# VH-VL binders against q8ixk2r445to577, part 210

Target 1, 133 residues: q8ixk2r445to577
Amino acid sequence: FFGMLQNKGLTDYCFDYNPPDENQIVGHQVILYLCHGMGQNQFFEYTSQKEIRYNTHQPEGCIAVEAGMDTLIMHLCEETAPENQKFILQEDGSLFHEQSKKCVQAARKESSDSFVPLLRDCTNSDHQKWFFK

## First folded at step 10 (VH-VL)

Design F10 (framework fv_axatilimab)
Fold by ESMFold2-Fast, scan of step 10:
Structure F10 (fold): chain C 133 residues (1-133), chain A 120 residues (1-120), chain B 107 residues (1-107)
Amino acid sequence: as target 1 above (133 residues)
Amino acid sequence: EVTLKESGPALVKPTQTLTLTCTFSGFSLSTYGMGVGWIRQPPGKALEWLANIYWTDDKYYNPSLKNRLTISKDTSKNQVVLTMTNMDPVDTATYYCARLRYGDYYFDYWGQGTMVTVSS
Amino acid sequence: DIQMTQSPSSLSASVGDRVTITCRASQDISKYLAWYQQKPGKAPKLLIYDASELQSGVPSRFSGSGSGTDYTLTISSLQPEDFATYYCQQYYDWPYTFGGGTKVEIK
């Protein structure tokens, strides 16, 4: 399924990817931004390979987490999804990152107006609950 | 298993600089996401956040204190140091260091606190 | 800065009572709220984070709830060791700010 990936606790915020250059779609951090309902840089697809794809630009990007890190970054999608690109969207709304065994949580960058998704130990917090709108 | 302990002078004269050291065990500031902050509490008053430092050496300060604060770390010694310049009697407080994680700006383990009195 | 207002400033209660403490933020803090317990002469202890998540090792009689600007800490059946001052803290925005505290005293 597909759409805007919204946080239950940080209610007005959605996954957002706005690369600074359309010719360089990878290597930047995924952020959270006010949900605008227009798709575009907030439109993601959850695939049967457990990928979260960004398809506003070509080639399509896939969200990944580097080993030992907590931030979500955009990588190029591969023909077979690597472990660092696999997320399980659970029935309770948790977004579980298979390789790290952690959950995606909404958090603010310190001393910044920016919110970001980060990997954290799994809890029942609404900041770790996500849904496609 | 996680412990933090503050140390420094109990008495400081007005206009002097205060230096406090936090020594901790059970975690490391080489660990991704880990941080240590400082919080103070004047006698009978509420808690006030002062500064945070993280595994990256990124530093953040309460803007109300107008560059009076400096925070630093020695990762190999498991120590964080807070310096506060131009001390005034209103800065009399118990000073705490505490652990936090980047993105989770609440404090899960606290030191016992060290009382600092500012008087002539 | 985000202002945190706690009410009441103090309350008197007996063992076995249900105690409710409230915390109001000057703006929506989206459940980025923690509660601490502080006993006389001791450091604060984390009880609750993300408004309603109980810290490991904290008794189940403690619970947190709320959303937007209004949050509540509840102690369902007050025990002798619960007489303390309680503080809320917002971490929605920097600088992080604490409430003025609520002292729970022996009746």
Scores: ipSAE 0.809, ipTM 0.927, lowest interface PAE 0.9, mean pLDDT 92

Design F11 (framework fv_axatilimab)
Fold by ESMFold2-Fast, scan of step 10:
Structure F11 (fold): chain C 133 residues (1-133), chain A 120 residues (1-120), chain B 107 residues (1-107)
Amino acid sequence: as target 1 above (133 residues)
Amino acid sequence: EVTLKESGPALVKPTQTLTLTCTFSGFSLSTYGMGVGWIRQPPGKALEWLANIYWSDDKYYNPSLKNRLTISKDTSKNQVVLTMTNMDPVDTATYYCARLRYGDYYFDYWGQGTMVTVSS
Amino acid sequence: DIQMTQSPSSLSASVGDRVTITCRASQDISKYLAWYQQKPGKAPKLLIYDASELQSGVPSRFSGSGSGTDYTLTISSLQPEDFATYYCQQYYDWPYTFGGGTKVEIK
């Protein structure tokens, strides 16, 4: 699967990565933003190693969740995907983070025009359902 | 078990500052993503959100009341304090503190509420 | 600010009845909606979040549905303990806003 990763409940929003500093393209939070249909900052690849990979800038990034945190952060990809970078896209559309046993949910940043993906206990909410477009 | 309890004066005179304390147990504001908010309800009327504070010490206020509200926390005491300046009789309400999580701006556990009457 | 309108403002129903309460937002809130139950003299209690997710410990007779601007809370078989005022709340955008409430009186 590859393309723009869109939310079922928050229907106009897609995974988006736009780091503020070109010299440090990893280490920043992944956000959700209005789907623009052009790929680029919203183009992601779901790999056979269960990675969500971002290849628009170098070095290539892979989405990860650090222990004790609930935000999705861009990390460097590794030859063998570490556990904190593995997400299972399930049949019902949930995006299950194996290491924490939690699901990715769409939520707004408070007092902001941006939304963010956050790690939450798994529910049947449409805000936890994702698909590639 | 998660519990929250509000405390403060039952009677406030017009123009005075109201100070309310929320004391809680069963969770900590040192936990990533955790927050406490304040909501009020005038007698017989709807609920109105006032302010939120989070583990990070980030603070958010209802813009209609922003210039009057200050929210703070003492993580070691499991307390959140709300102050509201220049009280007016229209501010008469039951004031609640409640738990929320950053990103989930609904309130899953509420204190019992404390009634504040503003009169001369 | 997003305005939340509840209808009806009050209703009277018999035990065993199916009750529906409606909440309408002034703009699309993408299912960022919660429902609360408030009994006289008590704090609100969370029933439903994300429009349709039932809070732990809440009886299965309560259900939520809706999308866009229109949402409903349904009580499939009204019980005496369901006498209360029900409030919806949107959390799609800051500041967070509540509906005016719907008072359910059991006949």
Scores: ipSAE 0.781, ipTM 0.918, lowest interface PAE 0.9, mean pLDDT 92

Design F12 (framework fv_axatilimab)
Fold by ESMFold2-Fast, scan of step 10:
Structure F12 (fold): chain C 133 residues (1-133), chain A 120 residues (1-120), chain B 107 residues (1-107)
Amino acid sequence: as target 1 above (133 residues)
Amino acid sequence: EVTLKESGPALVKPTQTLTLTCTFSGFSLSTYGMGVGWIRQPPGKALEWLANIYWNDDRYYNPSLKNRLTISKDTSKNQVVLTMTNMDPVDTATYYCARLRYGDYYFDYWGQGTMVTVSS
Amino acid sequence: DIQMTQSPSSLSASVGDRVTITCRASQDISKYLAWYQQKPGKAPKLLIYDASELQSGVPSRFSGSGSGTDYTLTISSLQPEDFATYYCQQYYDWPYTFGGGTKVEIK
C-alpha cells in the first residue's frame, strides 16, 4: 500500500511528517495533521518488511518507536528492518507495533492544537484504526 | 490492584489555603505516559476537572482556577499534592484524585473522594 | 470551552427496562468521549471510553455509540445496581468538561 495514512475515528487527520529542514530528515516526531489530499508530507509507503516509509526526502525515513517510549519518530531505513520499525497493518485497520505489542492511536497533545500518533494497549477503538487513502 | 486515596482537612475557613494529598498504589508515575488528575464535585452538582500531572512533571490546570492551583508529585512516595489558595464557600465539594494516561484524558480509576467544607 | 449537555436530567425506570441517555457536545469531539457511573456517596466509575469501548469489568449490558456532537449511553435490561447518576466527559480538547449528569431513579 502507499498513500496517505488516515485515522478512522479522527476522520480528517493523516500521518504527517514535516522535518524543519532538508539537512535533518530524521529524528523528529511524526504528527497528525488535516488530510489535504496532496501527498507531500502525508505520503507514506507500507512495505513488505512491515515498514512505514517516508520517501518524500532523501535519505528515506522509516517510522520507529524508541525503547520505553510511546511516540513515533523518524529513523533511517535499514536494509533489513529492525524490530522497532515493524508495524503490522491488520485487516481491521489496527496498526500493530510488533516489538512493543501495542497499537498506534490518534491522540491530542494536552493544551495544544496538535494531534499525534501514540502507542497504546490495543483496543477496538476507531482511534486505533488506520487506512491508506 | 490500582488504588488511590485522598487525604486532607474536612473543614477550611474562607481565605485559607487547602492542601490535599493523593496516595496511590498499583502503578507508578515513573511509568512513561502515566498521570494523576484532580476532579471536584460540589454537593448535588456536576464534576469539574482541576489539574493533571504526568510522569515527566508536566502540569496542566483548569484555566478558570489556574491562579489558585498548584499540583506537584513525589514519585518515590507515590503521592500527588494539590494546593488551592483563597478558599471560598463555593469551593465546598468532594475532591477526587484519579489516574489517567497522557493522550487518554479520561480517568480510569478514582479515589473514594474527600469532602471539604468551606465555612466560617 | 466545549459544553456538554446531557438529556434527560433525570428519568424513572424499572428493572428490566432499556435506558438511553444522551450527551451532546457544542462542537465535534471525534469520539473522544467517556461515560461514568456514580452511585450515591461513591466515586465515579469509568464505564466507556472512546465513545464505544467498554472498560474491563463493566457488564455487557452497557454500550456506547455516537459520533460528531451526539453520543448515547444505553443500558439494556436495567438492573437494581444500575440506579445511579451517569456523566459524560469530552477529552477532545482542553480543558476537559463533563455533562450535567443524568439521574436514573427507580420507578
Scores: ipSAE 0.828, ipTM 0.932, lowest interface PAE 0.7, mean pLDDT 92

Design F13 (framework fv_axatilimab)
Fold by ESMFold2-Fast, scan of step 10:
Structure F13 (fold): chain C 133 residues (1-133), chain A 120 residues (1-120), chain B 107 residues (1-107)
Amino acid sequence: as target 1 above (133 residues)
Amino acid sequence: EVTLKESGPALVKPTQTLTLTCTFSGFSLSTYGMGVGWIRQPPGKALEWLANIYWNNDKYYNPSLKNRLTISKDTSKNQVVLTMTNMDPVDTATYYCARLRYGDYYFDYWGQGTMVTVSS
Amino acid sequence: DIQMTQSPSSLSASVGDRVTITCRASQDISKYLAWYQQKPGKAPKLLIYDASELQSGVPSRFSGSGSGTDYTLTISSLQPEDFATYYCQQYYDWPYTFGGGTKVEIK
């Protein structure tokens, strides 16, 4: 599947990647932003290796979670996906991070206009349900 | 099991500074994403959020209480301290500390509360 | 600040009754809403988060629903231990705000 990865509970928001430094595409946090339908920064591919891949900029990135953290960070893709880059899109719309056994949830950064995806214990909340559009 | 308990003076005179301590067990503020907040409730009134502090020492305050609040933590002691300056009789309330997680700004475990009366 | 209005401010009910409490936000809060139960002289207890998710250990007779600006807490068959004041709280935007409370009293 590919396209804009939209949240069911925070209905107008999509996965978005907009690194502040054009010379350092990886290493920054994935955010949520108003879905604009233009692809580009909101275009992601879900691969057969269970990666969420970002191909808009070079080098190509894969979403990962670093050990002990709950934020989603853009890393370089590898020929064989490492465990920290594997997400299972479940039938109920949950995006399950296999290594941590947690789910991706839409949340607001405190005292900010920004929203971000975070790893949280899995629930049936609509804030943890995602769909490709 | 998660427990939190507030401590501090029961009586405060107008213009004085209130200092409250929250002591907790069953979780650590060294855990990624973990936080503790303070909420108060005047007698017979609704709940009012005051401040939050997190594992990374980020601090957030209710803007309605401009510059009166300071929150700090001692991770090794499992304690969070709230300081409120220039106390007034309208600040009479039960003060609670409670646990939250960054991104989930609801409170899942609460202390028993400590009643603070501001009077001469 | 986001204003939270609860209705009714109080209600009288009997054991076994279905009780409905509503909470209205001054703007869309996208299901970032929690419900608390508070018994006299005690701290609030979390019942529901994300509008409809039941906190572990909370009886299944409690349920939450709603979207946008309008949310509801329902107690399907009121028990003696349910007589309390209930508060909603939005956490869509800072500062976090609570409703005025709904007191559920013995009829």
Scores: ipSAE 0.820, ipTM 0.930, lowest interface PAE 0.8, mean pLDDT 92

Design F14 (framework fv_axatilimab)
Fold by ESMFold2-Fast, scan of step 10:
Structure F14 (fold): chain C 133 residues (1-133), chain A 120 residues (1-120), chain B 107 residues (1-107)
Amino acid sequence: as target 1 above (133 residues)
Amino acid sequence: EVTLKESGPALVKPTQTLTLTCTFSGFSLSTYGMGVGWIRQPPGKALEWLAYIYWNDDKYYNPSLKNRLTISKDTSKNQVVLTMTNMDPVDTATYYCARLRYGDYYFDYWGQGTMVTVSS
Amino acid sequence: DIQMTQSPSSLSASVGDRVTITCRASQDISKYLAWYQQKPGKAPKLLIYDASELQSGVPSRFSGSGSGTDYTLTISSLQPEDFATYYCQQYYDWPYTFGGGTKVEIK
């Protein structure tokens, strides 16, 4: 699958990666922002290796979660995907992070005009349901 | 196993400062994402949130009361303290402390509440 | 600030009745809504979060639904212990605001 990764509960918002410096693609938090339909910073690819790839820049970025953290950050893609970069997009729309056994949820980012994907215990909330458009 | 309990004076005179302490167990404010807030309820009226503090010491205050409120924590003692200055009879209410989590912002466990009466 | 309006402000119902309480937000809150139950003289207790997710330990007769600006709390078969005031709360935007409450009296 590839395209804009949208949330079912927060219906107008998409995964968005907008690093402050295009020469420094890694290390920043993935956010959720209003879907604009133009691809670019909202264009992601879900691969057969269970990666969520950001292909807009070189080198390619892969979404990862550091041990003990709840936030999704951009990391460099590796030849063989490490466990912290593997997400299972399930039939019910949940995005399951294999290493932590948690699900990705859309949440308000305090003191900002944006939202953020966070790891949470898996529930049947629409805020944990995702699809490519 | 998560518990919270409020303590402080039951009676406060007008113009005095109120200090309330929330003591909790079953979680820590050293844990990523954890927070504790204060909510009050005048007799027979609706709930009104006052302030909350997170594990990273970020503090948030109700804008209508911001100039009167201070919130702080002592992580090692599992305590959160709220001070409210210039008390008035209209501040008579039951004061609750409750747990919230960054990103969720609803209160999943509440203390029993402490009634504070402001009267001369 | 987002205003939360609950209706009705009070109701009386018999044991076994289906009770529906509504909460309307002044703007779209995208299901960032919680419901609380408060029995006389007691602290509020979380019943539902994310509009429809039941908190652990809460009886299955309680359910939540809704989207956009309009949300409902339903008690499918009212029990004597359900005498209480129910509050909704939005957490879509800061400051997080509560509704005025709906008092349920069992008769």
Scores: ipSAE 0.685, ipTM 0.887, lowest interface PAE 1.2, mean pLDDT 90

Design F15 (framework fv_axatilimab)
Fold by ESMFold2-Fast, scan of step 10:
Structure F15 (fold): chain C 133 residues (1-133), chain A 120 residues (1-120), chain B 107 residues (1-107)
Amino acid sequence: as target 1 above (133 residues)
Amino acid sequence: EVTLKESGPALVKPTQTLTLTCTFSGFSLSTYGMGVGWIRQPPGKALEWLAHIYWNDDKYYNPSLKNRLTISKDTSKNQVVLTMTNMDPVDTATYYCARLRYGDYYFDYWGQGTMVTVSS
Amino acid sequence: DIQMTQSPSSLSASVGDRVTITCRASQDISKYLAWYQQKPGKAPKLLIYDASELQSGVPSRFSGSGSGTDYTLTISSLQPEDFATYYCQQYYDWPYTFGGGTKVEIK
């Protein structure tokens, strides 16, 4: 699948990655922002290795979670996807992070007009349900 | 099992500073994303969020009261302290501390509350 | 600030009744809503988060629903221990705000 990864509960928001410098594509947090429908910084690819790839820039980025953290960070993609970069998009729309056994949830970034995807214990909340547009 | 308990003076005179301590167990503020906040409730009235502090020492204050509030933590003692300056009789309330997590700004475990009366 | 209005402010009910409490936000809060139960002389207890998710240990007779600005807490068959005041809280935007409360009294 590919496209804009949109949240069911926070209905107008999509995964968004817009690094401040094109020469520094990795190391920054993935956010949620108003879906614009234009692809670009909101265009992601879900791969057969269970990666969520950001391929707008080179080198390609892959969403990862560092041990002990709950935020989604952009890392460099590897030839064989490491466990911290694997997400299962399930039939109910949940996005399950295999290594942590947690689900991706839409949450407000405190004191900000933006939202952020965070790892949380899996629930049936619409804030944990995602789909590609 | 998670527990929180408030402590502080039961009586405060107008213009004085209130200091409240929350002591907790069953979790740590060294854990990523974890936070503790303060909520108050005047007799017979609604709950009002005051402030909270996170594992990374980030602090948030109710804008209506920000110039009067200071929150701090001692992670090694499992304590969070709130100070509120220039107390007024309208600040008479039960004060609660409660746990929250960054991203989940609701309170899943609460202390028993401590009643603070402001009068001369 | 987002204003939370609860209705009714109080209601009288009998054991076994279905009780419905409503909470209205002054703007769309996208299901970032929690419900609390407060028994006389005690601290609030979390019942529901994300509008409809039941907190662990809370009886299944409690349920939440709603979207946009309008949310509902339902108790399907009221029990003696359910006589309490119920509060909603939005966490869509800071500062976090609570409703005025709904007192469920014995009829």
Scores: ipSAE 0.776, ipTM 0.916, lowest interface PAE 0.9, mean pLDDT 92

Design F16 (framework fv_axatilimab)
Fold by ESMFold2-Fast, scan of step 10:
Structure F16 (fold): chain C 133 residues (1-133), chain A 120 residues (1-120), chain B 107 residues (1-107)
Amino acid sequence: as target 1 above (133 residues)
Amino acid sequence: EVTLKESGPALVKPTQTLTLTCTFSGFSLSTYGMGVGWIRQPPGKALEWLANIYWNDDKFYNPSLKNRLTISKDTSKNQVVLTMTNMDPVDTATYYCARLRYGDYYFDYWGQGTMVTVSS
Amino acid sequence: DIQMTQSPSSLSASVGDRVTITCRASQDISKYLAWYQQKPGKAPKLLIYDASELQSGVPSRFSGSGSGTDYTLTISSLQPEDFATYYCQQYYDWPYTFGGGTKVEIK
């Protein structure tokens, strides 16, 4: 699958990655932003190795979770996907991070206009349901 | 099991400062994403959110009361303290502390509440 | 601030009745809505979060639905212990705000 990764509950928002420096594409948090339909910073690929790849710039980035954190960070993709970069997109739309046993949820940063995907205990909430558009 | 309990004065005079302590067990504010908030309820009226504090010491206040509120925590004692300055009779309410998680701004476990009456 | 309006402010019902309580937000809150039950002299108890997710330990007769600005709490087959005041809360945007409450009284 590839395209814009959109949330079912926060319906107009998509995964978005806009690093502040083109020469340093990794290490920054993945955000959610209004879906614009143009691909670019909202274009992701879900691979057979369970990676969520950002291919807009080179080298390719892969979404990862750092140990002890609940935020999604962009890392460099590797020849073999490490466990912290594996997300299982389930048939019900849940995006399950197997290493942590948690699901990706859409949430607002408190007192901010920004929305972010973060790891939370799995529920059947629409805020934890994702689809490619 | 998760428990929270509020403590503080039952009676406060107008213009005084109110200090409330929330003591909890069954969870820690050292846990990533964990938080404690304060909510109040005047007699017979609706609930009003006051402030939140989180594991990383981030603090958020209701803008309508921001200049009067201070929230702090002591992670090692499992305590969160709320201070509210310049108390007025309209601040008479039951004050609750409750648990939440960053990103999930609903309150899953609540203390029993402590009634604070503001009068001369 | 996002304003939350609950209706009705009170209702009378009998054991076994189906009770419906509504909550309306002044803007789209994208299902960031919780429901609480409060009995006289007691703290609120979380019933539902994310509009429709039932909190662990809450009886299945409670259910939530809705989207956009309009949300509903339903109690199928009302029980004696369900006579209480119910509050909705939005957490789409800070500051978090609650509805005015709906008191469910015995008929």
Scores: ipSAE 0.805, ipTM 0.928, lowest interface PAE 0.8, mean pLDDT 92

Design F17 (framework fv_axatilimab)
Fold by ESMFold2-Fast, scan of step 10:
Structure F17 (fold): chain C 133 residues (1-133), chain A 120 residues (1-120), chain B 107 residues (1-107)
Amino acid sequence: as target 1 above (133 residues)
Amino acid sequence: EVTLKESGPALVKPTQTLTLTCTFSGFSLSTYGMGVGWIRQPPGKALEWLANIYWNDDKHYNPSLKNRLTISKDTSKNQVVLTMTNMDPVDTATYYCARLRYGDYYFDYWGQGTMVTVSS
Amino acid sequence: DIQMTQSPSSLSASVGDRVTITCRASQDISKYLAWYQQKPGKAPKLLIYDASELQSGVPSRFSGSGSGTDYTLTISSLQPEDFATYYCQQYYDWPYTFGGGTKVEIK
């Protein structure tokens, strides 16, 4: 699948990656922002290796979670996907992070205009349900 | 088992500063994402959120009370302290501390509350 | 600030009754809503989060539903220990705000 990755509970928001420096696409946090339907910084690909890829630039970025953290960070994609970059997109829309055994949830960054995807214990909440548009 | 308990003065005079301490067990503010907040409830009225502090020492305050509130933590003692300046009779309330997680701004475990009366 | 309005302010009910409590937000809060139970002289206890997720250890007779601005807490068969005041809370945006409460009293 590929396209804009939208949340079922936070219905108007999509995965969004907009690093401050276009020449450094790695190391920044993935956020959620109003879906604009134009692809660009909201265009992601879900691969057969269970990666969520940001293909807008070369080298390609892959979403990862660092050990002990709950935030989604852009890393460089590898020839063989490491465990911290693997997300199982389930039939019910859950994004299950294999290494941590947690699910991706939409949440607000406190006292800011932004929302972010965070790892949380898996629930049946619509905030943990995602789909490609 | 997660427990929290508030302590502080039961009586405060107008214009004085209130200092409340929350002591907790069963979790740590060294754990990624963990936080403790303060909520108050005047007699017979609704709950009002006051302030939150998190594992990384980020602090957030209710804008209506921001200039009067200070929140701090001592991670090694499992304590969070709230200070509120210039107390007024309308600040009479039961004050609660409660646990939350960054991103999940609901409170899953609460202290028993401590009643603070502001009177001359 | 997001305003939370609960209705009714109070209700009288009997054991075994189905009780419905409503909470309305002044804007869309996208299911970032929690429900609390408070018994006289006690601290609030979390019942429901994310509008419909039941907190661990809370009896299944409690359920939450809703979306957008309108949310409901239902108690399917009221028990003696359920006589309490119930509060909703939004956490879509800061400052976090609570409803005025609904007191469930013995009929």
Scores: ipSAE 0.721, ipTM 0.914, lowest interface PAE 1.3, mean pLDDT 92

Design F18 (framework fv_axatilimab)
Fold by ESMFold2-Fast, scan of step 10:
Structure F18 (fold): chain C 133 residues (1-133), chain A 120 residues (1-120), chain B 107 residues (1-107)
Amino acid sequence: as target 1 above (133 residues)
Amino acid sequence: EVTLKESGPALVKPTQTLTLTCTFSGFSLSTYGMGVGWIRQPPGKALEWLANIYWNDDKYYNPSLKNRLTISKDTSKNQVVLTMTNMDPVDTATYYCARMRYGDYYFDYWGQGTMVTVSS
Amino acid sequence: DIQMTQSPSSLSASVGDRVTITCRASQDISKYLAWYQQKPGKAPKLLIYDASELQSGVPSRFSGSGSGTDYTLTISSLQPEDFATYYCQQYYDWPYTFGGGTKVEIK
């Protein structure tokens, strides 16, 4: 699957990666932003290796979670996906991070107008349900 | 089992500073994303959020009270302290501490509350 | 700040009744809404989060629904232990705000 990865509960918001420096695409947090229908910073590919790939810049980025953290960070893709870069998109729309056994949830950064995807205990909340458009 | 308990003075005079301590067990503020907040409730009135502190020592205050509030933590003692300056009779309320997690700004476990009366 | 308005402010009901309490936000809060139960002299207890998710241990007779600005807490068959004041809370935007409360009294 590929396209814009949208949240069911936080309607009209999509996974978005817009690094502040185009010469450094790695190490920044993935955010959520209003879906615009034009690819680039909101275009992601869900691969057979269970990766969420960002192909707008080269080298390709893969969403990862660092050990002990709840935030989604852009890392470089590897030939064989490491466990911290694997997400299982379930039939109910849950995006399950196998290594942590947590689900991706839409949330606001405190005292900020920014939204971010965070790892949380899995629930049936619409904020944890995602789909490609 | 998660437990929180507030402690502090039951009576405060106008203009004095209030210091409340929340002591908790069953979780740690060393855990990524974990937080503790303070909420108050004047007699017969609605709940009002005051402040939050998180595992990484980030602090957030209700802007209507920010100039009067200070929140701090001692992770090794499982304690969070709230200080409120220039107390006024309108600050008479039951004060609660409660657990929350960064991104989930609702409170899943609450202390029993401590009643603070501000009177001359 | 986001204003939360609860209605009714109080209601009288009998055991076995279906009770509905509403909460309206001054702007779209995208289901970032929690419901609490508070019995006299006690701390609030979390019932529901994310508008419709039951907190573990909460009886299934409690349910939450809604979207946008309008949310509802329903008790399908009121029990004696359910007589309490109920509060909604939005956590879509800082500062976090609570509704004025709905007191459910015995008829």
Scores: ipSAE 0.800, ipTM 0.925, lowest interface PAE 0.9, mean pLDDT 92

